VHH binders against TBC1 domain family member whacked (wkd). Designs and how they scored, part 4

Target 1, 363 residues: TBC1 domain family member whacked (wkd), of Drosophila melanogaster (Fruit fly) (q9vgl8)
Amino acid sequence: MATAPRSLDTISLCSTVSSCPDRNGFYGGFQRTDKPKEPLSKAQIIAREKKWLYMIDNWSIYMSKNYKKIRDRCRKGIPKSVRPKAWFYLSGAYLLKKKNPNVYNELLEKPGNPTTIEEIKKDKHRQFPFHEMFLDEQKVGQIELFNVLKAYSIYNPKVGFCQAQAPIAAFLLMHLPAEDAFWVFVSVCDVYLQDYFIPGLEVIQNDAGILEGLLKKTCPPVYRHLQKHKVEPLLYMTDWFLCAMTRTLPWETLLRVWDCFLAEGIRVIFKVALVIIGASLSRHKVRKTCTGLCETLAVLRSPEEHIVEEEFIINNMMRLNLRVEDFQIEHTRQKARRAKQKAQQEAESSGSGNGHRRNMPTL

## First folded at step 1 (VHH)

Design c9 (framework vhh_8cml_1)
Fold by ESMFold2-Fast, scan of step 1:
Structure c9 (fold): chain B 363 residues (1-363), chain A 123 residues (1-123)
Amino acid sequence: as target 1 above (363 residues)
Amino acid sequence: EVQLVESGGGLVQPGGSLRLSCAASGFTFSSYDMGWFRQAPGQEREFVALISWSGGSTDYSDSAKGRFTISRDNAKNTVYLQMNSLKPEDTGVYFCAADFSYRYLYTSEYDYWGQGTQVTVSS
């Protein structure tokens, strides 16, 4: 399936480029934009739009007393016309922007870290190269992408810039004006994907272990297959998590997943990953053809079209028998493993062992 | 200084009830989701119950559902766990934990933890 390619050269060697953009502005079919399988009537669309606008007008009440209604409506899919405003509110960006008037413009006036700025310049022209907004350096989208990433690198210098952030920022700019996209991006990086982009990639290593434990619970035959062939999660899940699926899923599926992600957080990314893994390796015949690491990775890196369709992903994500408790158990296990490894390293370097602080679980 | 102080633990007979309290200070309590966790001897810490910052949403472990009720009083900076129909397997140290969260967002680590209160269910 088509994901955001690393470079234009890679695209030009392996694909046929369409001469016109599709309904969502994409050339060449690199990001799928399918006709709705079960289109809603005009009356149904209008009814859902009115419900969303009413929720937004009463946002603090819904957040405090009726969050379940927000969550349930996100799971049904946010109407296309309301999605940008809904994402702006769901992410909390509306409060961030209100509390920080003119801060985005002030950040853009600063020079930033020279090394970080050069890293951003190298990557920005490669994001969604077949989307109309990003076709060349003269397009407004390329300038806005640079500005959002520059502003964030100054806003959060502990992170600076990570290459995985560029597809997220580009994706948001396809939906929101630059300043609004910036504040949603700040929320995504600082809250939803907290500490993911700090140098060392420590959090994603922890989350790889959590994913493995959840897979053992939800898909034991697939888990056993991956263990047998030494298929480590970081080999297939790193891009899925660091980019919040923006380089992985077809357009309509990506929108539905992000509707849920902004309401329910990182647990949605875990659930989507589990569905992709389970469905890709669920058939005994498929597992038999995956005789080793390389064959198994090829399947996981190129899931069948039906597995990444919006209704398949959303329905199977909702059917997963996973509670908040299950994530907490796996997090506690991974934290205990890290503490044990650290204690062993310290014992080897000092010739002694000592107690460490107790483990703190995460929901 | 941030503090979470649990109280209300003790020894009870099977089928009995106990109400745990967690008094919070040093942070804006009403902005934090609050959780109860427990740890039995030789076991890993496990989730028991969660309440959102506003009190509008609660979640429970399967073992706690129907028997335990989590609640909070934002005016008193206190979260409670009402435990009914207690069983020997409920024995453990019960911890209060605070997580700064927008209601719809989950962080990777709980921000603050209490020292715990012992609950023993035996006959």
Scores: ipSAE 0.000, ipTM 0.206, lowest interface PAE 10.4, mean pLDDT 80

Design e1 (framework vhh_8emy_2)
Fold by ESMFold2-Fast, scan of step 1:
Structure e1 (fold): chain B 363 residues (1-363), chain A 121 residues (1-121)
Amino acid sequence: as target 1 above (363 residues)
Amino acid sequence: QVQLQESGGGLVQPGSSLRLSCAASGFTFSSYAMHWVRQAPGKGPEWVSSISGSGGSTNYATSVKGRFSISRDNPSKTLYLQMNSLRPEDSAVYYCAKGYYDFWSGYPDYRGQGTQVTVSS
């Protein structure tokens, strides 16, 4: 979704932007939280903070001997006070920064590709327009966002800049100092979302097929509905995956999903997608109202508020009966399908009977 | 209920050798291909080597070919990785994995707890 979901953002779109930011720095928009919820007692929060700090102090041992504990604690939600440090460690950015002293500053001193720089300038002003860090061009957040995206485009020229990277970088800058945010961003782009931002969308096309296969396994009636109405996954999942949900989910849900995403990788984005699709279209009554492609896409692009609520998303992700093996099976199937399609296209292109279909200049 | 337990890592100097082991339980070991995957923090999982269920077929990443040797002992349900001529770039947590290797096989839910290898002077 290019903008905030309409069903979630209807009130904020019609209401006046607040003169005071919420606890997360939002003056408006669908991610503003006017009624913050805190289900945990202060004592429970402190206990979880102490466990996270101890785990970080012993990070190499937990990574090598007890990754399950890291995963389980991420699924419970990382305490807000320790989340930035936890994300820095979970992503491996702490080692990237240590291995590359002064590299961020060196990249900032380079001019970069002029075309890429102009693309970054066009997109940076659109990120979180109601957040205190990004309200105008002179705010520190806007400057830092430009710097992180510029530095990355020089660090990885194979990618350069992709519009979907901007909301990710802006999101990280809301949690981390610029240099630390840069190294988390490098890890997200190069590891978690490997090759997603290369021109051509090859990886996301493959992952669209994986999502369809997983949906066939987890929600057969919904899978059949999407197939019947020719609802291609790229029509609804592209923004979810390329932006790692940063433009899709309410703020508190987004934080919880990223806690899991940094521990378990892209499988978390698949699980969130399956929950949104399944919850939106599982009821027969809803599928009956979705008589075609447009009606179905409207539902998927604007999920109901209760579906994107944090506990609903997290609990239903955990209830999905999906093992890592299920993802491996679908990945293998998708590679086979793409290989078969490529072979079929090559065979068709070499056939003499198909010469009629070729467009040849008549100079 | 698949359980995989790696061991044998440590801190060694460049040029040294290490032998990693993986004890498997909860499945019919001899019926599955097994893999070694490594991951340095901040990097994605890198496939290192694979061995067929019978042990009759082995494959290696270009970066380790000629230096590493994968083997298995089906009666004891143990997978091995003999690592010779170790280099600083071999420093990583090494995981054994069951099934098909691709970018999915390195995920925590599927791998064992890992064993840390650090190659440094």
Scores: ipSAE 0.000, ipTM 0.126, lowest interface PAE 16.8, mean pLDDT 81

Design e10 (framework vhh_8emy_2)
Fold by ESMFold2-Fast, scan of step 1:
Structure e10 (fold): chain B 363 residues (1-363), chain A 122 residues (1-122)
Amino acid sequence: as target 1 above (363 residues)
Amino acid sequence: QVQLQESGGGLVQPGSSLRLSCAASGFTFSSYDMHWVRQAPGKGPEWVSSISSSGSYTNYATSVKGRFSISRDNPSKTLYLQMNSLRPEDSAVYYCATGPYDFYSEDYFDYRGQGTQVTVSS
């Protein structure tokens, strides 16, 4: 699936609900997985678990002197049993919680902004409607989701609430107790996706330009196709970035991407986006059928299932010949381009004055 | 040392069927997407089909969709291509390939086998 439906009505159009949940708690929807196979032996899983627990017990040393090992282990996939604790440490939430004892409970006792609270209430029922935590009969998740989003809106009033935050909070609550989920959520919103949720979409607009520049470097024919048909990145990448893929990827792929995302940050979301775009549109025959904006968006919003499979995404993401410097170059270019456009607009505005506007009081 | 070995090609008449096999060694087969690519004399390589590491997802070139079926057996480290209703334009050397970046490069794949010749002619 390219992009998950944003409403219960839309989800219901395509989804079949089972009488029994899968092993991840899904009764239906695109993230339900039936009888997934574990590629690793029990002995290999135990060995990786022991390595992760040792690394967490020595976290400060690994963070300061051996971050490469943390990164490499995240790319291999974190064992499911240690993933919640690993995410808690990777995000820095363990420090946030330690430095802010009882703050989560204090935030929950506050009334909050009435308008923001009503927005949260309207949106919370739309998250993972076929998951056992968020079904009508399993309302505990709904209460916890409201609490996390309410607490955050009070913690960071500049943001308040953005609809894209709800699937992130719900996703974290599937892995972590509410207070721990809250501190991971704070880190994701304030650090990893810094300023994304502030009204005006300034950061995501800048990042759209960065994505275009990277695409021009990695797949020029696809870049030219998008330019020819005036396919603006915000039309397809907004949900991918604002929701950190939580509405886009199959469950096992989403977990693997988040393992990498918490270690390497927003660059992982860029790389996943480049893989989806490239794999979907790199072939001439596919581009030939995409005669315009609508056809191209349909392909990008509903990528082939093999493109969003976990090993395909992770392997192709790692194979992208992109270094930290490539992102820095595009960021610098985009900043310069926006500054030039702003200066030109200001110069044109000052030059458009009529005679009356140019009147000086005295000579 | 990674190695791919294709087999099953031959000379057949239009409308016939063939099953190609690819034996993989030297890498963790179950962790990689696998692909079939063909190349006719004097032409560039053409991607035919792909299968995910788990076997759960498959994709096909428009020219072969509905006629060809890709499958894999991870325990035996073998990739298959069942080709039905063969046409003269299917005549090519068929290669087993693995490795990503096929979407960002004209040469597409990191690992390619020796190939197996398929000729469809009366």
Scores: ipSAE 0.000, ipTM 0.129, lowest interface PAE 18.4, mean pLDDT 81

Design e2 (framework vhh_8emy_2)
Fold by ESMFold2-Fast, scan of step 1:
Structure e2 (fold): chain B 363 residues (1-363), chain A 121 residues (1-121)
Amino acid sequence: as target 1 above (363 residues)
Amino acid sequence: QVQLQESGGGLVQPGSSLRLSCAASGFTFSDYAMHWVRQAPGKGPEWVSSISSSGGSTNYATSVKGRFSISRDNPSKTLYLQMNSLRPEDSAVYYCATDYDILTGYEFDYRGQGTQVTVSS
């Protein structure tokens, strides 16, 4: 199957558990790290922290006049000490919370849709099962996860609950107090991943087409390989996009990608996907071993460690020969394709002159 | 609530045929590609076959190509796997899967017990 950390292969790989958590709270799984060393000097970290705190204190000015500086600093990686506050500001959650005092608590007091609540209860325990916050021991994270997902299902009843939202909410709760995490989550679901979680998956289907078009431009040999073996984008990219990489990337890489994602939006997820696809299948020798759909999906589902390392992903994402205009072109193409498809469906459903009765052989 | 109910397995002799069925509910079946995956005792899961949402495109593992045929009936929300010229190596529990399982968060084991195929003389 072409799915990320919850695929059959990934479940098997995540069976190894340590007796103690790593520095980030992981007892096991693909996001646990054995690397203790910080690549930046203490002086560099302090300098970046001061720049971020100053920028946050002057946030409206930077957003309106110096957004490029925010973007560039996100690309360098946000210091761990200021990341939660930075994400709160980048997402616009600080304004959402200010405009809606006590709304989170009010939503929690409501009973919600019984069917939706039952779905949330069945799945909250499955998020980050090897992380200390979500292990069976205290389950405090499980309670907070339930609360955020319940509150959102009431806040946006058009969506209700989608299981892909759970890893996003859990990830945010590892960085932010529950109410702050809720407002960042609202922004992610309603703005960054707008309409992704509405039943029918129409937006992700259109984005699959955009990804395919961008791949044709950035790595034609890989594009041809996927076409030859009928590897449809939804088979490998659905989890990457719906969960904003939270079930896909190693921890440090995921943090760096989210630093960029909150500044630049969904285009970052497209670029990360293109880097993973291109790097995994760029070598002719690798494509020769991928004789069909199964072998190709196995490679995409389990990219080599060096491909998902933080500097590799960030540097190659920035090196992609893609402009904003390239995304606009693909979006326009998909919009035109949808319009033609809709016109075709309307022509088929209307009382047209080509009905079968008129074209039947005459006896 | 996503539900995938596999059926049609059984104990057969080498060279026999079986048709597996997967009844889907709780999602818009026609919007998703569907897969058959199998797992033999003591082995990891092996992808067997895929079919596009419309049914216009199919793909097969090299080990089953020419012997197995995947199909779907979107109105009845059913996925099929026609297995011909069965061999002992095809013995496994067969599961159907969809990308919709990601959206709803269903674990593989919670989609049912699969359907057991045993090819033995």
Scores: ipSAE 0.000, ipTM 0.148, lowest interface PAE 17.2, mean pLDDT 80

Design e3 (framework vhh_8emy_2)
Fold by ESMFold2-Fast, scan of step 1:
Structure e3 (fold): chain B 363 residues (1-363), chain A 121 residues (1-121)
Amino acid sequence: as target 1 above (363 residues)
Amino acid sequence: QVQLQESGGGLVQPGSSLRLSCAASGFTFDDYAMHWVRQAPGKGPEWVSSISWSGDSTNYATSVKGRFSISRDNPSKTLYLQMNSLRPEDSAVYYCAKEYSSGWYEGFDYRGQGTQVTVSS
């Protein structure tokens, strides 16, 4: 007898067709749980809380010598009771606050840019996924949200305000006192989502290209479908990335994703995006119903409930064979492509200064 | 490096029960979802059941739901499949599989030699 085929080691929903889907609608079913994660025992919760508090008490040593343990514990989910303190430490906000005593209060005393302040006032009244904290009867939440966004617009005038920032600030305020939430928010905007909110959307355009490249690698049939129907990534991924999933994922999933996001950075948002896209469009039956741009966007903008469940997202993120190196390679590749395309487009837009333009000194 | 050793198969009559075991080594067992996959002669591989890294979430193929139960013991690094009310259609080689972290819909890696289950009178 010959060695068993590799198909027995690798069962793909794209290549292995069952005669019918399982109870939950999957051919093969291995990417879905039967029910949501059962609560941990009280003893297990206490044990995890003690491990997190010990780790926080020894934070600099863990960050420098045992980052893997931080990462692995974030992937398992941070206990509810220690999550705010863990996020404060993971983001580096504890150092930002320590180095900048009273800065938050000083920023609040400043008037700010009148145009930016009016923009913040308009956007803070929009519905948020966590709006129960910001209802009319909870005036404090609305005041705190305004204060964090105002303070940041003064702290980083290069950005000012972007509407995508409001759901992030609101989400953080549900976990942290306003000043602490402000410093985590500063870290998220200035480090994790660096330059995302600068007018022009240049960084997110580059990251759209990275997402396409990663999708081509991880799910070629879906990549081909999106190319065929001219479904540009900015049409579906912009809100996911600019808001760090705060407007996309249900509460429990969002908490689990942010546990990972604060440990591992923007790569987590890419992985979540790839899971949503792949799970939504990898089945031929679904792609067959998506005859164009509008049908495809409808699927991507409203993923099925089971796709955004916490265990499904986390487990399928871990399934992705993507290393840090893969992101670095794709980032370099897309940056080069965008620079070349922009240079070509600008040369065409300038309307022929061929000889003189090419002979101009660049320094 | 990664090793999975299945056991517990055998020849049984319809309506009988069997408990399959899988001993895992060479990786951090409690960090991965685990799966049971079966293959009958002349048929393609069929996913049977999945269990999350913690053991808190399980899923089953429609053909076995209500008859089979997947479980794990992370301290002993062992995966189990309790099979009740066995039918001739359940006859197959059963494989323990580690979750495959490669590509979107790629399935399982490092499956062991398998354990044969034969249900016949």
Scores: ipSAE 0.000, ipTM 0.120, lowest interface PAE 18.2, mean pLDDT 78

Design e4 (framework vhh_8emy_2)
Fold by ESMFold2-Fast, scan of step 1:
Structure e4 (fold): chain B 363 residues (1-363), chain A 122 residues (1-122)
Amino acid sequence: as target 1 above (363 residues)
Amino acid sequence: QVQLQESGGGLVQPGSSLRLSCAASGFTFSSYWMHWVRQAPGKGPEWVSSISTSGGSTNYATSVKGRFSISRDNPSKTLYLQMNSLRPEDSAVYYCARDDYVWGSYEYFDLRGQGTQVTVSS
């Protein structure tokens, strides 16, 4: 009860804002950092930069013969100065851009679906409202954000536009020129978060079951608490997965998580989710205060500041002894469960018995 | 074998300073976030401060922010709490605690020491 770490503030125009941006361009909100974190020594930073530049210059060799070195260096954190170029290479966007000269500009010349374009126009102003790139409607960032989302909606018309894509595109534009950001965005949507944004959100429903199964394995008391109070994963994890943590994590943590995400894929988002859930509810005293659904969701939707700090998240994520096989086992189990549910519904000849309906949390 | 041992407490006047130490043994100290937690007579435990594995991130309870400073020395496996401008309200037993979300650990503070008494009185 006496734990005093500040809860993360939600992005809100009603929050207190500064007249001066922080080192990352934020005038306010939960991603603003007023105090510099203690950095690595200059010698350590320079050494890591040299290693990354050498690795990028020899990228195809590292990807084919020494991927472990790429993975290990991502886990240590990519130096700020080389991060944009590293993300461009890690995502495979460098190859997508090379194979598709001028395609981004060609997509921008097309009119697009009028309904989709209006949805993008209405949503873009809601992304990072406290960041210098998006604070003012006349800023280049707002124009670039519209362009990337428009281009993608034409590039992949099966998806069109999903509101969860906007914070991802905006985040990438904070690091990369528009065309490069577009190709990283294409890779994120089509490869890393494959089928997540297709209307109906079917994939995230399956992944909610996978997360639940992994939680049962990794933290049985927390799993039992969630089951007891009927806390369905979609009520707390939907925004974490669909937005790849861009609306959830403090800035420095978000950068470190994306360093790992681009190297290791969606398994990183699962691991971060497991750490947040476990750390938030592992204490017996906290579970006692969470007497039901609402109290439990309040804790999960507003994790304590120290739980979402970069070193805490990264170190605890790395301590999770989850192998690729563990994810495959849960995927198989959830597929079997959903197949059984579908067979039961088919036998009943009507869709009257779902029980659980999807619910996308806004926080 | 896995132990946390606090020291440095004592009786001091209001406005004084104390430096608490916590010696860790039997585990890889550099791999764990560490906390200071205090408990005053008749009160429940109160979280005071946290420090990340490298020492790059620190957090403080609002009641001690600006007065207390947490630090660590990973080579010597020691956690510190520098306490300045001490007040009677700071009187408590101070515990070093290991904050590790590990497989099979069902409590956030999975290890704490025996404590060191701090008394701020005239």
Scores: ipSAE 0.000, ipTM 0.290, lowest interface PAE 13.8, mean pLDDT 82

Design e5 (framework vhh_8emy_2)
Fold by ESMFold2-Fast, scan of step 1:
Structure e5 (fold): chain B 363 residues (1-363), chain A 121 residues (1-121)
Amino acid sequence: as target 1 above (363 residues)
Amino acid sequence: QVQLQESGGGLVQPGSSLRLSCAASGFTFSDYYMHWVRQAPGKGPEWVSSISGSGSYTNYATSVKGRFSISRDNPSKTLYLQMNSLRPEDSAVYYCAKLEYGDYLWEFDYRGQGTQVTVSS
């Protein structure tokens, strides 16, 4: 079976642009949907909204003594009307904003690093190009996107700007006023995706190894197929993790995944990745057609439509028999592997020989 | 215990229509994407169509898009496939299935006997 492209960059060249936006503000692209949403009765929606508002009003108590209820409610999906406020609280952004009055505005008044500012300017126009907020450089969304990314680059100069941050900031701006979006963005970059965006992208390389180990546990035939054809995780999972699925998943699926991500962290991104990989490559017939690296990557980069739909991803993510201990085991293994690789690199770099091939230049 | 019971197949001429049904039991039907998978003699299973647990999302293989329509009735725990403009290439045993993680693989869990569709002139 052929699959439709899931990447925003890939789809943008071929997607038809409609004359009117869909219910979520999309004129085109892979996140525009003309399919009906999962219907919830008005009474069910109101009941869930009331429960969320009560929980938010008692947030400190739920966070300290009843986290399981927060997690369980996120897994069921946050009502759309409450989602922005819920994300603001789940991320801890409400505390960051309270602790830092006027800081966002102060950051916007600063000029920033000229090189970083030019990098942001080059990339901002690529985010959700078919969404009503970002269609034109004069749209408020484009201005707000620039402002959030500029403010963050000054707030955390160790990172500055990484291209993968732009779709995350744009996504948050679709849900939150700019200052609130900024503080959620700070939490996502500094806590949830800690150190992901530091130049060199070392953390994602380590997490690729963790994903590989989890895949060996959860789907050994798929793991063996990827090893046989030398399909390195970084070739297909980098955008999934660095962008927190914002360039990968259909809109309704993306919202549901982020409901879970803000409650449970990066483990949710690992579980979503495992579902996509497993569902795409578990069938022998599909693996048989994937005779090498290119064929396998094509499948992983363009998963079948049903695999990335809301109900499929969420229900199968929850059915994965992965405990916290499974992630801890893989983290420990990767830490050991990193230490061994560092020792080998140090041995290689300190190697001295009789020839120019074996000697390192001295400063 | 998961049980899936397909019906509605038969021998028809090209261009004809058939409606397949699948009665499901032993699991929470409304929580699962349900699929139609077909298998022709000497070939492996081919995915045909899927429908989300709520019924809000439907998908079709390119070979059947525009000709087949999938639907479900959650209260009766029944899955349907309306097949129009049938072609000889559609001849196969049709199974209803749920895709689930089990025994280290994501597999279509189809435990029913299937229903034979033969399109011949």
Scores: ipSAE 0.007, ipTM 0.435, lowest interface PAE 9.5, mean pLDDT 83

Design e6 (framework vhh_8emy_2)
Fold by ESMFold2-Fast, scan of step 1:
Structure e6 (fold): chain B 363 residues (1-363), chain A 122 residues (1-122)
Amino acid sequence: as target 1 above (363 residues)
Amino acid sequence: QVQLQESGGGLVQPGSSLRLSCAASGFTFSNYAMHWVRQAPGKGPEWVSSISSGGDYTNYATSVKGRFSISRDNPSKTLYLQMNSLRPEDSAVYYCATEFLDYSYGYLFDYRGQGTQVTVSS
C-alpha cells in the first residue's frame, strides 16, 4: 500500500544533541529546553500547589459547583509537582480507572489484532527519539508505550491504532505511570479527540472548515491570503489537532496548552492554531514574501520562536474574542458545506461515468 | 537549493552487504539531523534510520535494528547506511532526507534526492 508515513520526526528539527539530559529528560530535539528556571518564588509555587491539592481533594464539588476556578487555575499553569495528578483528575481518568480496576492488565494479556500490533511495533521507535525514556528499544518507556497502544487498540477496536496516537501516549507516559497514562489516553482519544482516529479522518476534515471560518472572523487579511493561494487547512493543521500539539510546541508551552486543553477541550487547540496562524501571517510584509502555497506552508510549519513561547501563546489565546456559540455556528456551517460538496461529488461521479473518491483528504 | 544525492545501491543476493552514501549540498549539513527512508514497490515510504547532527545519537526501525548502521561525516557532508545480512524484504528505493513531516497524510519534504535502488533477490 502507498500510505505515506504518519509520524512527525522530532529528530529532523534538532541541530544538536547533548551528552546530558535537560530537566525534562531530553538529550536533544526541538523540545529540549535550556531556558531559565521559572520566575515564580518558592512561596508562590507552594501556595499554588496547596490550592491544587485542596481542589483535587474536593474534586467532585469543584467540578459540579465551581468549575470556573479549575479552568482559571489551569490557565495560570499547573505546578510541576501536582501536574500528573491534576491531569489524571481533569481528564476523568480517575473515574475510568476506579470503574475498571483490573482492565488494563486484562487487555495486556490479550493477543490483540496481529496487523494492528505489527503497526504499533513499527511506529513506537519514532516517538521522542531524543528523550531518555525512548532512546533505546530496551528502555522501559518503549515497552510501556507499546503496552498502552496495544491495550487501547483492544479496548476500542473501532479505532484500533492510528499513528497520530503514538506521540500522545508517549507524552502522557512522561508524566504518569503506565496504567494511569492509559486511562488519560482513553479519555483523550474517546472524549477530547472523539472520532478523530476513526479510519477516513472525517472529523478532522470538518474541523479544518471550522478553523477557516474562525480565522475569517479573527484575522480576515490572513484568511484572504490562505484562500488566494489555496492553502487548505489540512496541509498545516492536521498534525496540530490529531496529536494535540505534542509534536508542534516547545515543551514548556506544550505543558501549559495541555493544562488548558484538559480543562476546556478541543476549543483550546483551535485557539492555539489561530494564534500561530495569525501571528505568523499578520504582517503584510510577511504575506508579500509568501507568493504561493509552498512559501506560506514553510512559514506555518516553522513559526518564529517568540510565537510559540509559553506566555505569548497563552496570553493571545485568552485575548481571542471567541464564544462557544462561534464554534457551534461554524460547526453547523461546515457540516452543511461538506454535505453539499459530497452531493456535488456524487453527481459528478454519476455524470462522468465511472469515478470514486476515497475517505482520505484530497491532498 | 537543498540537494541530496544517494548512491551505492545494486542487485545483491540474500545475506549480502551494501553501503549507501548520500552527498549533501545547499545547506549547513552539520546543523541538521539526517534520515534514511525507503519505499518498496506497492508500499508507502518507510522510515529506516536517523542520526543526530553531531552523530552522537542514532535510531533504527525494528525491521533493520542489528543489521543496519547509520553514520555521517560532517567535514565531507556525507551520510552513510551500512546494510548487512540483506533480506528480500529490504528491496526498495532508498532516500536520504533532512526533514520528515507526517500530517495524517504523510508529508515528506521534497529535499530527498532521486534515491538509490536496492534489489535483494535469489
Scores: ipSAE 0.000, ipTM 0.151, lowest interface PAE 17.2, mean pLDDT 81

